# VH-VL binders against Large ribosomal subunit protein uL6 (rpl6): the designs that were tried, part 1

Every score and structure here is a prediction.

Target 1, 180 residues: Large ribosomal subunit protein uL6 (rpl6), of Picrophilus torridus (q6l1b1)
Amino acid sequence: MIKWTEQAEIKLPDDVQATMENNELKIKGKLGEASRIFRDNYVKAYIEGSSVKIATSKNNKYTKGIVGTWYSETKLLIEGVTKGFEYHMKIDFTHFPMRVSVRGDKLIVENFLGEKSPRSAKIVDGCKVSVKGDRITINGIDKRKIGETAANIERATYIRHFDARVFQDGIFLLKGEVNE
Positions, changes and structure headers below are counted from each chain's first letter, unless a header gives other numbers; antibody chains aren't numbered by Kabat.
F, E and O are the ipSAE of ESMFold2-Fast, ESMFold2 and OpenDDE, as the mean of both directions, binder to target and target to binder. V2 is 0.75 times the mean of E and O plus 0.25 times the DockQ between their complexes.
[cut] stands for letters that were removed.
The coordinates of atoms that the task and the answers printed are left out; those that the model quotes come from them. Centres of patches stay.

## First folded at step 1 (VH-VL)

Design cA10 (framework fv_cixutumumab)
Fold by ESMFold2-Fast, scan of step 1:
Structure cA10 (fold): chain C 180 residues (1-180), chain A 126 residues (1-126), chain B 108 residues (1-108)
Amino acid sequence: as target 1 above (180 residues)
Amino acid sequence: EVQLVQSGAEVKKPGSSVKVSCKASGGTFSSYAISWVRQAPGQGLEWMGGIIPIFGTANYAQKFQGRVTITADKSTSTAYMELSSLRSEDTAVYYCARESEVTIFGVDTYYYMDVWGKGTTVTVSS
Amino acid sequence: SSELTQDPAVSVALGQTVRITCQGDSLRSYYATWYQQKPGQAPILVIYGKNNRPSGIPDRFSGSSSGNTASLTITGAQAEDEADYYCNSRDSSGNHVVFGGGTKLTVL
């Protein structure tokens, strides 16, 4: 038996189901299911009563950092399955109106800087992307996957071989992202 | 899908030691417990001990404390069971098994061995 | 084993229902897990928790638990079900795994 000292506690809402399966925390709520793997030699996450608890077998700067990370990630999983996350992006163009559409698991950008070949961005599994006018909305329950999808979209419209100040065309994340 | 591959059969002299390996492939290794279970000819299953590789600390059945050492090498996804001071009564098939621990909020904790190696026959003979 | 007790043998006719029992005080705190073992083969997980069946295990297998007793039920036994059945659980401390002595099922 290793001695474990409790370092943090996250209370589970009544409408949330949580399971720990081989150090993977899976949380299911009204909007779906999301998970994170919590593996470490000296830090353990577990379910006790109505809470997720994080304990350490060694108390040092390394384990304190991991406790903080797992605490934050657990809170994000709970928020995701109960409220969800929503990121907003804006389509900007100077001379060539770009056409943005969703086809399967990809966002397609046509006519970027007048280019004949379309550009594409992968939509990460679990994210829903919608386009309305000059706005793109990314919805999902996993904040990491939404962030990855937004980064993929920004990257698809990176301007190469041109001065970005002269050509401000692109798709950009808007300040004040929404947590809904 | 994970598989557990065990080392081959061994024939040992009384008083020697044997080290059996169990290599995991096609799945996660570090976060699962690996248990060692033996079965003497015509007898039932007997748990010897187990290890969760990410914690590095083994847990042993009282009967085997002092004679069994269970270790894991995360880099090769391999668990080992070494049994010392062998006697004829240690003749058995030795299994490794992956043990899952699942805690369901509001229900309870389940422990179960969902993947088993094919077994390693160890014969202790003079 | 003294901690978990199983009858050593039980028989069932083809197509009939059989119940295999496991008894021990630790079953009040930890659910039994059931394994099937055929001669020369490694054990196979059949039931875990109160009544959870792994993928690939036929629906004729079910589990139940009450107090210090757990049961494995095979409804409509088939010839291929002839095997040794083991229950396991944790000891009272939760730190050690304990197996029952096993039940040999003969399908007549």
Scores: ipSAE 0.000, ipTM 0.479, lowest interface PAE 16.4, mean pLDDT 83

Design cA3 (framework fv_cixutumumab)
Fold by ESMFold2-Fast, scan of step 1:
Structure cA3 (fold): chain C 180 residues (1-180), chain A 121 residues (1-121), chain B 108 residues (1-108)
Amino acid sequence: as target 1 above (180 residues)
Amino acid sequence: EVQLVQSGAEVKKPGSSVKVSCKASGGTFSSYAISWVRQAPGQGLEWMGGIIPIFGTANYAQKFQGRVTITADKSTSTAYMELSSLRSEDTAVYYCAREGYFDWLSYMDVWGKGTTVTVSS
Amino acid sequence: SSELTQDPAVSVALGQTVRITCQGDSLRSYYATWYQQKPGQAPILVIYGKNNRPSGIPDRFSGSSSGNTASLTITGAQAEDEADYYCNSRDSSGNHVVFGGGTKLTVL
C-alpha cells in the first residue's frame, strides 16, 4: 500500500469548477476553461470537496519542488479563468522602421533590419494579439500560452550575430513590476 | 547634427603607410559602426571595411585583408584607418561614414568630407 | 562573388520620371541602400530599406525592389538631381558591404 501525505491545498473560489481526469486538471470559470497535466510517480493532485489537494508518497527536494510548481500552476489557472492575463510588448527600433501587423494566426514583422523576407510569429490558440503604435498586447486566460506567444514574437526578431544584451531593436516583453 | 571630421590631405611615397582619422562630434560615437569607403579619381565607391566600437571588432573587404587596419578610440570618439604598403593605385579620396546601425550591414547615414591621399614618388 | 550591377549612365528630361536600377543576387535577400553624389562632395543617403527616406530628402525619391533588382525612382526630376547614384547592399555571404558601379544621371 502506498502512503500518501497531503502537502498542499488550494481552495476553489465559489464560481470556479475543477475536474481531474487522466492526470489532467481542468479548471472552469467565467472567462473559460484552462488545463494542465499533473503527472508524476511520487506526487499526485486530486479534488476533494471544494479544494485541489497535492500529496506525495516520498518526501525529498525533488517532490517538494513538484508540489510547489503544481501549487503555483493551479493558482495561475484559477486566476486566468477568473481575471485573465494581459501581457505587453514593446516594438523598439532605433534605425530601421519595422512594420508589425496581425494576419490570421500570425504576427508579421516587415522590414526587420532591411530584410526583404518578412518574419512571422505563431499566435497560440486562446491568445488575442493586438498592435497599437509601438505596443503589442497579448490577452488570454492561460498564462503558459501567453508566454509561448510572447516567446514566439521575441524569437521572430532575434539577432544571431551580436550580443543581444546590447541590441536595442526588436520586440520584447514589458511585464509590469513582476519579472520572471 | 552629428558630424564626422576627417584629417587633412596626405602625400605619401610608395611602400609607406597612411593613417587617416575620423572624429565624431555633435552626437554619440560608440552606438554606431564606422565604415571606410574609398573612391579613386573618376571611379566608383569601394568599401574597405568597418568597425563596431562597442564590440571592438573590425571586418575588412577581401581585397584589403592584410593591408588595412581599422581601429577606434572611444575616449576621443575617433576612428582610424591605416593602409600599409601603399601603391600608386591607392591614390583616392578616403571617406569615413557612420552606419545607421551598430554594425556595417545597414546604411551609411552620415559621411565625412573625405581625405585625399596621393601616392607619388 | 556576385557584385551589384548598375547602368553607367541614364538621362531624363526636366519634370519627367526616371528609374535607376541595381541588380545582384544578394538583393533577393537584402534591400539596397541608395546614395547621391555630386562632384567634389561626399555621398548623401537618399533611400534605405525598401523605401525609407532620411529627413531632408524630397518626396520625389522612392525605392522599390523585386527579385534580384532594386530601383530608385525620381518622380518629376529637377535640375539639382543631376548626380551620380550608387546602390549598396550586403554580399552573398551577408557579412560584407558591396557597392554598385554607380549611375550618372543627366537632367536634360
Scores: ipSAE 0.000, ipTM 0.471, lowest interface PAE 15.3, mean pLDDT 82

Design cA6 (framework fv_cixutumumab)
Fold by ESMFold2-Fast, scan of step 1:
Structure cA6 (fold): chain C 180 residues (1-180), chain A 123 residues (1-123), chain B 108 residues (1-108)
Amino acid sequence: as target 1 above (180 residues)
Amino acid sequence: EVQLVQSGAEVKKPGSSVKVSCKASGGTFSSYAISWVRQAPGQGLEWMGGIIPIFGTANYAQKFQGRVTITADKSTSTAYMELSSLRSEDTAVYYCARDEGLFGVTDYYMDVWGKGTTVTVSS
Amino acid sequence: SSELTQDPAVSVALGQTVRITCQGDSLRSYYATWYQQKPGQAPILVIYGKNNRPSGIPDRFSGSSSGNTASLTITGAQAEDEADYYCNSRDSSGNHVVFGGGTKLTVL
């Protein structure tokens, strides 16, 4: 009844395994396991041999966009489980010394702009956050989760009610996409 | 399953350095970390630091900062702990252990342990 | 003193229940993990998270957590349970590991 046409193929490295169940692509490699939900009415992803394949039942600009997104996400999952990702952030303050620490699944910022109530940022599962001096390092195998953690940290130190030109306090992402 | 195989016993003079190895067998350096924990005779467990071997990122307990260096060689799946400026108080069994708590989880645990390396510091 | 406090020794009669406690402010933020160590051996993991038990650990071992205190409970203690028990957790920064001082359990 439904005709599916293959649009893309991602060849798995020899040291990587993939499974597909309930619209969830799960990729396993030497650094661990990461997954993505790929659900759409006109686009499907499936495992065939040593490859992840993406097919469409309708060919238009909408489905081609989704194919491109799923292709990129699959490649990032493979990179994450084989090489991993490391992000760096810098702690900056101009008027008030802030104290940054990790407590449970949260990064805690104390004395931000002299505020008595601490600010917190959720550390997404699968991410390791370490604080040393003025540097914060986020390690993980899932690039989206690392990016989400970094965004949470930036939001926790956002200076909404102040002119940012006067107060440059915050925690900012550095150009530090370091892959080993 | 991963097993951790440690180097043999060492006898060292005060002021010297010791480097203990911990080889992961039966697997690759995955998303786990390797922690180093020591135990002096008749005393409790003391965490020294840890490393995520594949990233090379090390973390140290304050007491050992400046004296301990933890490294990893990904090609041989081996982690190392080097302790400098040895004192008689550094006489202990040194363990390496696989640490599952390194990716933002609140539950933290060491599920696989090496058998320990005895380091004796004496004149 | 350690950041996590344990009583140095406790005793229990064979077949009875014993509770070993670990106390520290970081336990308000992080769960404790429990290890058993017998003479001449490396520690073994017995409880992780609040109350998770690795395969091979008897069901008489359980964990609990409330406020700044974590507890390891052994219901129906056996002679083979005689050992040193250590808790560990993260320090207040979340970046370092701290161990309690250990509790020597004697099964009478």
Scores: ipSAE 0.000, ipTM 0.447, lowest interface PAE 16.3, mean pLDDT 80

Design cA7 (framework fv_cixutumumab; at its last look DockQ between E and O 0.02; V2 from the best seeds 0.00; counts 0 for: pae E 21.0 > 2, placed apart)
Fold by OpenDDE, look of step 2:
Structure cA7 (fold): chain C 180 residues (1-180), chain A 123 residues (1-123), chain B 108 residues (1-108)
Amino acid sequence: as target 1 above (180 residues)
Amino acid sequence: EVQLVQSGAEVKKPGSSVKVSCKASGGTFSSYAISWVRQAPGQGLEWMGGIIPIFGTANYAQKFQGRVTITADKSTSTAYMELSSLRSEDTAVYYCARDLGEWELSDYYMDVWGKGTTVTVSS
Amino acid sequence: SSELTQDPAVSVALGQTVRITCQGDSLRSYYATWYQQKPGQAPILVIYGKNNRPSGIPDRFSGSSSGNTASLTITGAQAEDEADYYCNSRDSSGNHVVFGGGTKLTVL
C-alpha cells in the first residue's frame, strides 16, 4: 500500500519562483535560474503555494536521508539564485612561479613546476573565475557547478611525478561562502 | 471503512463539458491516488487518468489527453473529473476508485470504487 | 501503449474449475489485477499482486502468472460467480493503467 505523507517544507522568498517538471525542480531568482533533478520512487518533491514540499511513501532511514538531502539542496538553490556563491582558491608555488590566467572557458596555468606546456582547467558554464595575485575567485549561482570548477582547477594542478612532500605547488580551495 | 461518493447523473449536449465529483469518506484522502474509469453501455472498463491529491498533479491516458482534467480538493476530500468537448461516444458510467500498489511488488489495484456517475451525451 | 487481451466469454459448470487468462507485454513487468463486475454494479477487486485476495473474497478465487500472461482461477464455481471479469495492470511504461476487454463468465 502506497501512502504519501508530507515530510518537509521549504518556504520560498517573495522574489523566488519555483517550478517542478519531470522531477526537475527549477528555482528562479534575481540572479538567474538553477535546477536539480529530484527523482525517487519513494520520495517526491512538489510545489504548493509558495512552498516546496517533500513527501514520502515510506518512512525509513533511506527516505529520511533523501528528504534531508533534497531539503538542503533546495535551500542551496534558493540561496544561489538570490545571493550567489563565491569560492576562494589560493595559488601556491615554491621554486617556479606559475602564471595563472583566464582564457575563455579555461583557467590556464603556465610554468607549473617549470613545465613548458601550460596546464588548463575547464570553467563550468555559469561560473565566473577571476585571478588576482595569488587568489582565485569563482562566482556563480549553482554551488555544484562552482564546486566542479574548483575541483577542475585542483585537478589541473595535481602533482604526479614529484614528491608531494617536497613540492607543494598547486591551486587549493580555501573556502566557499554565500554572497551578501 | 473508506467510501467514495460520486455526484449524480448528468445529461449534456455535444460540445459541452461535464464535471463529476468523487468525495471520500471514512478515511484518508490526500495520501492515496484516485483514478477515473469509465464504461460505455455494453462495453469494457476504460482508464481515463488518476491523481494523487497531495501532489495535485494528474496523469492521463493518451486517449483523453487535452480533453480531460482531473483535480482534487484536499480540504473537502473530493476529486473531480472534467471532460470537455463531449461527444455521443462519451456516454458512459464514470467511476472513481482508490488506487493502491507498491513498487517493490510491481502491483496495482483499485480496492474501493464509487457507485458510478451516468453521463449521457445527446443532442 | 500496452494492451491487455482476454477472451470475451467463457463457461463453467457448477462446482467445476475455470481459468480466465489475460495476455499482454506489460504483464512481464507487472502483476495483473482482477475485477468482478455484475450488471448494474461497480467492479469489485478480487485478486491483485502475486496472489492476493482482499477481505470478503472467497478462497476459491486465485491468481497466477506466467510470462506475458496472467490468469484468474475459480476453483469450484458457484452460481453467484457469473459476472464479467476484467484484468488490469500498469502499462509497459508504468505510468498508465490498462484494462483487458473483459470476459463474461457463464455458470451452467
Scores: ipSAE 0.409, ipTM 0.750, lowest interface PAE 1.1, mean pLDDT 93
Fold by ESMFold2, look of step 2:
Structure cA7 (fold): chain C 180 residues (1-180), chain A 123 residues (1-123), chain B 108 residues (1-108)
Amino acid sequence: as target 1 above (180 residues)
Amino acid sequence: EVQLVQSGAEVKKPGSSVKVSCKASGGTFSSYAISWVRQAPGQGLEWMGGIIPIFGTANYAQKFQGRVTITADKSTSTAYMELSSLRSEDTAVYYCARDLGEWELSDYYMDVWGKGTTVTVSS
Amino acid sequence: SSELTQDPAVSVALGQTVRITCQGDSLRSYYATWYQQKPGQAPILVIYGKNNRPSGIPDRFSGSSSGNTASLTITGAQAEDEADYYCNSRDSSGNHVVFGGGTKLTVL
């Protein structure tokens, strides 16, 4: 006999809707929709009333870790669709003013260290990127996607370790985020 | 020297689509952007969108999102702008222009323009 | 338009100096580009960046910026300068290209 014991509960705000199908939790709010697949043999997530609940069929270190992870991810999904996430990056240069623009699904960097060929970074679907002065703002409802977009932008101006010791130009993530 | 040669004038019915071509001669087609700008009779210039062929992605003005498709064919050095669900308000001259993102200059500027393609939408 | 504002018309006496202005919040962060258009013709680039003139543009044309305002100055205006002038920059988000509404310059 398999017994499933509730280990965690996440209460849904009145302004979100949640569905669970095929182990995929979908959460819809005023800013849009986000989802995460919660698949495990010993840990299950489900919707009961106005809550997302997480239960286990085994109680050990492995399942406790998964419960914690799914709890945090569910909270982030709710925060994303209600308040959103915003990352800030800084364009930093000394002698070669970078020209940074958004064209299609890419951020274009011109004149990095005087280079004549532009560099580019993919903007992940669901992210909005704005460039104003020496600042880049990334907005989105999925924290993973805005993080991936920020990483793509940082990598577009990556310098070798030796070159980084001599040159500090680049585009860097600023710590801190704000909910709207 | 870069020259932009556009397709000829078109007369279209409301609800139809138009596809304007812009063929570049000279220069390296894939390394600069092509922008599309329209001008209704007696009116100002209006940016519709653009594409950088080497990256293959297009950027559209919000007003035209969902109605315009901008593409490029590197093998023929030709950009295309297709506008669907035409209305009488879409009657305009449609320009293509080289939108140059040069490292020592302004972020972008349109230094080479096509002659324009007149599109008339009448019922 | 909603982003860049130009006066619809400006007059200048032959040989005098005229300033055509373009105002918008995005101009605090982005340079304005200026185009001249004569009837029946495509626009031509007159000023880009801070104050760059393409080859073939007379040195009586210059550009400047202060705060949210960009200006095209024509020193010693000539009859051939009679045209429509458009400023061009990015919108406040930096994601899209925008034009001002245009200024008709009349040389008297």
Scores: ipSAE 0.000, ipTM 0.438, lowest interface PAE 21.0, mean pLDDT 83
Fold by ESMFold2-Fast, scan of step 1:
Structure cA7 (fold): chain C 180 residues (1-180), chain A 123 residues (1-123), chain B 108 residues (1-108)
Amino acid sequence: as target 1 above (180 residues)
Amino acid sequence: EVQLVQSGAEVKKPGSSVKVSCKASGGTFSSYAISWVRQAPGQGLEWMGGIIPIFGTANYAQKFQGRVTITADKSTSTAYMELSSLRSEDTAVYYCARDLGEWELSDYYMDVWGKGTTVTVSS
Amino acid sequence: SSELTQDPAVSVALGQTVRITCQGDSLRSYYATWYQQKPGQAPILVIYGKNNRPSGIPDRFSGSSSGNTASLTITGAQAEDEADYYCNSRDSSGNHVVFGGGTKLTVL
């Protein structure tokens, strides 16, 4: 017996619009539009009135997990288009002052450990990166893209061929100071 | 447990539209598909389409695509079938039925039927 | 619809066995469902999912399936079994429902 049962409801704030087409949930708000693909045979997301709802045709641990994931992702999309997200990173150096700047879609790091060749990190589209003093701020409406940008920046300053006890230079995400 | 109660007989002129209702009592209206099936006098059963009320999404047989609209109102536990551009060939008894599927059995079956609504199209 | 084919009529003597058939390519992938309809009444579900009977349907009714053919068998037909019988299934896409043309069973 195929019986669809509502499992979750996320109410949309005023001035936030949602559409569901081709298994893609698109959320529009003051700061822009963000989307996620929600595809499954036994779990469906749909729009009803001013709410995003999630229903299942099977009740088991697998479908409950998917419901929880889509619920959380939907809330993050809403928060992103209404308030946005901001990640902070810190520039640390021991012996050589590194110079960090944004050029186009890349963050450029010069003088890392005295290296002559600059290092670079890709800034994912939809993210704005700002550098001020020893702080880097990443702003955007899509939390996954901000996280990817932060990871790209961290990777650009990995120290591979040096003893970590001598050099601890890098650009690092500040834990406990992330604004959601 | 569910019972389907359909609206009364209709007499319509060619070119007009008709809207038939199907109200569910008892059981869970939104969770199961509701199908619409018609039967012309002396003819067989013909599936027109269906809707799963919880999603509000309707699915139509190719023959009726563009002429039929199936909707559901969860607040009144009522499904509707509207057929436009009526012709004499649309004279039939229109049934609504609860449509249950078994994914494991790869089938769909209609276990509860309304009593039918007679629609007569004549000038 | 013409995707599922049924013979228009079949006869059986009281107490004998009759087989009503439904043929279509979609039956290779999907089971047929069977309905009984008496004059002036809505159809009643008789068999679903190959050979499952709803509560209240007599044991003399059974279903079977082989290749592109599904069959409804009535073992020991009774006078009350005189009716029209319809099969339905999914179309080849699996997205729509299609009915056979119906078979009128006469119990002699």
Scores: ipSAE 0.156, ipTM 0.648, lowest interface PAE 5.7, mean pLDDT 86
ESMFold2 (binder alone), look of step 2: mean pLDDT 88; pTM 0.919

Design cA8 (framework fv_cixutumumab)
Fold by ESMFold2-Fast, scan of step 1:
Structure cA8 (fold): chain C 180 residues (1-180), chain A 123 residues (1-123), chain B 108 residues (1-108)
Amino acid sequence: as target 1 above (180 residues)
Amino acid sequence: EVQLVQSGAEVKKPGSSVKVSCKASGGTFSSYAISWVRQAPGQGLEWMGGIIPIFGTANYAQKFQGRVTITADKSTSTAYMELSSLRSEDTAVYYCARESDYVWGSEYYMDVWGKGTTVTVSS
Amino acid sequence: SSELTQDPAVSVALGQTVRITCQGDSLRSYYATWYQQKPGQAPILVIYGKNNRPSGIPDRFSGSSSGNTASLTITGAQAEDEADYYCNSRDSSGNHVVFGGGTKLTVL
């Protein structure tokens, strides 16, 4: 028989529900439901009472790393369904202004440095993106999806010139802005 | 259907200024850029500058920086071009033209043109 | 005009094919747009975004772009195609629009 040793415990708030089905942890709160797949041969996550617990069947550096990751991800799922996340980005340009719009599941950037082709960034499902003036706001309950959407937007406006010193235009995450 | 209606012909003295208007009808004014292009008698087309109303920014050809001012009033869907310190060489037909934002591309192209405003500088 | 070069004049026989060229370093980065102008009239957009036609422009008009050169081709020229043709694009900074000097097309 495999012996499992408890490594971590995350206590659920009274207004948050958790379920574990097919290696997927689903957390439901007042703002919605978010999930993560926690699948590993030597690490398991399970619900016991009002807590999410993480246990290992083998104790080594690899399993300790996974425990830490799943612990942090579970905390973020709880925060997302109770408070939500909001990221802010700023549109910067040194040439004639670029045109930024949301069309379906993509953010479209036109006239970026006068390029012939428009650039696009995938908006990850579960995120709401809005553009107002020089500001882009990304809202959602899943921090990973918001981060992925922000990264997609930044990459869409990355300048790949030989002289790195001329990186001037782009869409950037605002440093010092915090989620609400 | 979008149309651009320009103000009437002007006769001006050297050293004065002229302000030409361009009113857009039928379309979404804030979604387009408006450019100003002039043409002296028997000469080619010359870009003077343009404005993107959504950003409120104007951009000018180097030759006209300091003499030309391009503005837009979103409430009346009207763009203006004012050229100061007029010389006889400024005698030309002045066109306004719209850049369309509905096309997938990184270029400005002028799909709708006004009929032109003749400005004559003489004394 | 100083950044985009066009031949001042070209002739074509009725029903034949003619190619009008526009050359400049900025065309390596930005597509040229093409305009037709008849005497006493405002210019009309003919080709934009390499090879796109506005509604109402006949399919005998086409565009192409390679390196520092953009071309407007009229396949099977008609009498009404006699006009001045202008290309425009961005200047080298990408900030300003520049026009070529224009090409006067005569249909023989």
Scores: ipSAE 0.000, ipTM 0.445, lowest interface PAE 17.1, mean pLDDT 80

Design cA9 (framework fv_cixutumumab)
Fold by ESMFold2-Fast, scan of step 1:
Structure cA9 (fold): chain C 180 residues (1-180), chain A 125 residues (1-125), chain B 108 residues (1-108)
Amino acid sequence: as target 1 above (180 residues)
Amino acid sequence: EVQLVQSGAEVKKPGSSVKVSCKASGGTFSSYAISWVRQAPGQGLEWMGGIIPIFGTANYAQKFQGRVTITADKSTSTAYMELSSLRSEDTAVYYCARDQEYDFWSGSDYYMDVWGKGTTVTVSS
Amino acid sequence: SSELTQDPAVSVALGQTVRITCQGDSLRSYYATWYQQKPGQAPILVIYGKNNRPSGIPDRFSGSSSGNTASLTITGAQAEDEADYYCNSRDSSGNHVVFGGGTKLTVL
């Protein structure tokens, strides 16, 4: 016999709407709509009144962990559609001046370590990237997509086979200056 | 001890709609699924659909898509089944039943452990 | 949706063993559940999850499953076992319930 017990509740702000369809939680607010797939056999998320609730059919460390994860991710979806997220990255070079620009859905890095071929990083759909001076700003409503875009940009300037004491060129996420 | 108490018999005209209720007493309504199953005179059992009240999700058999609506009200511990565009072939006893999955992880099977006594719906001109 | 096939009728002598079968491709993936229905009454759950009995169901009732076939066995049939027996399972999508046509058991 399966018995479901409520474990968590996330109250929606007055200007935010939530729907649950096919294990996908969609949150809509003034800045847009973002979603996450919440699929598990012992943990379910559902809408009740003005809240997103999470229930379990088993109580153990596994389900407790999933409840915590979905709770946190739901809060991030709400924050994204109401406030948005802004990540800042810094352009830094030691020996060769880099030129960074946005062209379509890609960030282009020219003259990285004097390389003739440009490097590129995919800008994930739903993110807006702008370059100004030595700073890159990534804006969006989905924290995962912004994080993926930042990781793509950082990877485009990885110097895996060089001594870090000689070359520290790259584009890096600025810790402590992320606006959630 | 859980019981499902269904609404009384209905006599309807062709083309109308009927809404049957199923009230849970004695147990926890919201934690279990409720299925609707009908049986025409002298015929077998036919699943129409079900709902899990705690999640608010309803699921319908293909044959009844567009004609059946299953809802639940947790505050009154009551599930409803509404069937529209009635025909004489809809004359049947309509049962509600508490439905649950034996092994949720494997998705192995659903079983109906508590049944209402049935609601007779007669469609006649 | 996957069809489930049951023989329409079966007979058994008082005190003897009878086997009622349910066949369909969905039974390769999902266990059958068995219900007993007497005239004028709602169905009663008899066996679920291959071979589990609800409280109050006599131990003479048992279930088995192999391939695309599920069986309900009554060992030492009693007069009160005379009834219609239905199996159900899930369809191929796993999202819908399908019932067999039912088997009328006569206890002679």
Scores: ipSAE 0.000, ipTM 0.474, lowest interface PAE 15.1, mean pLDDT 83

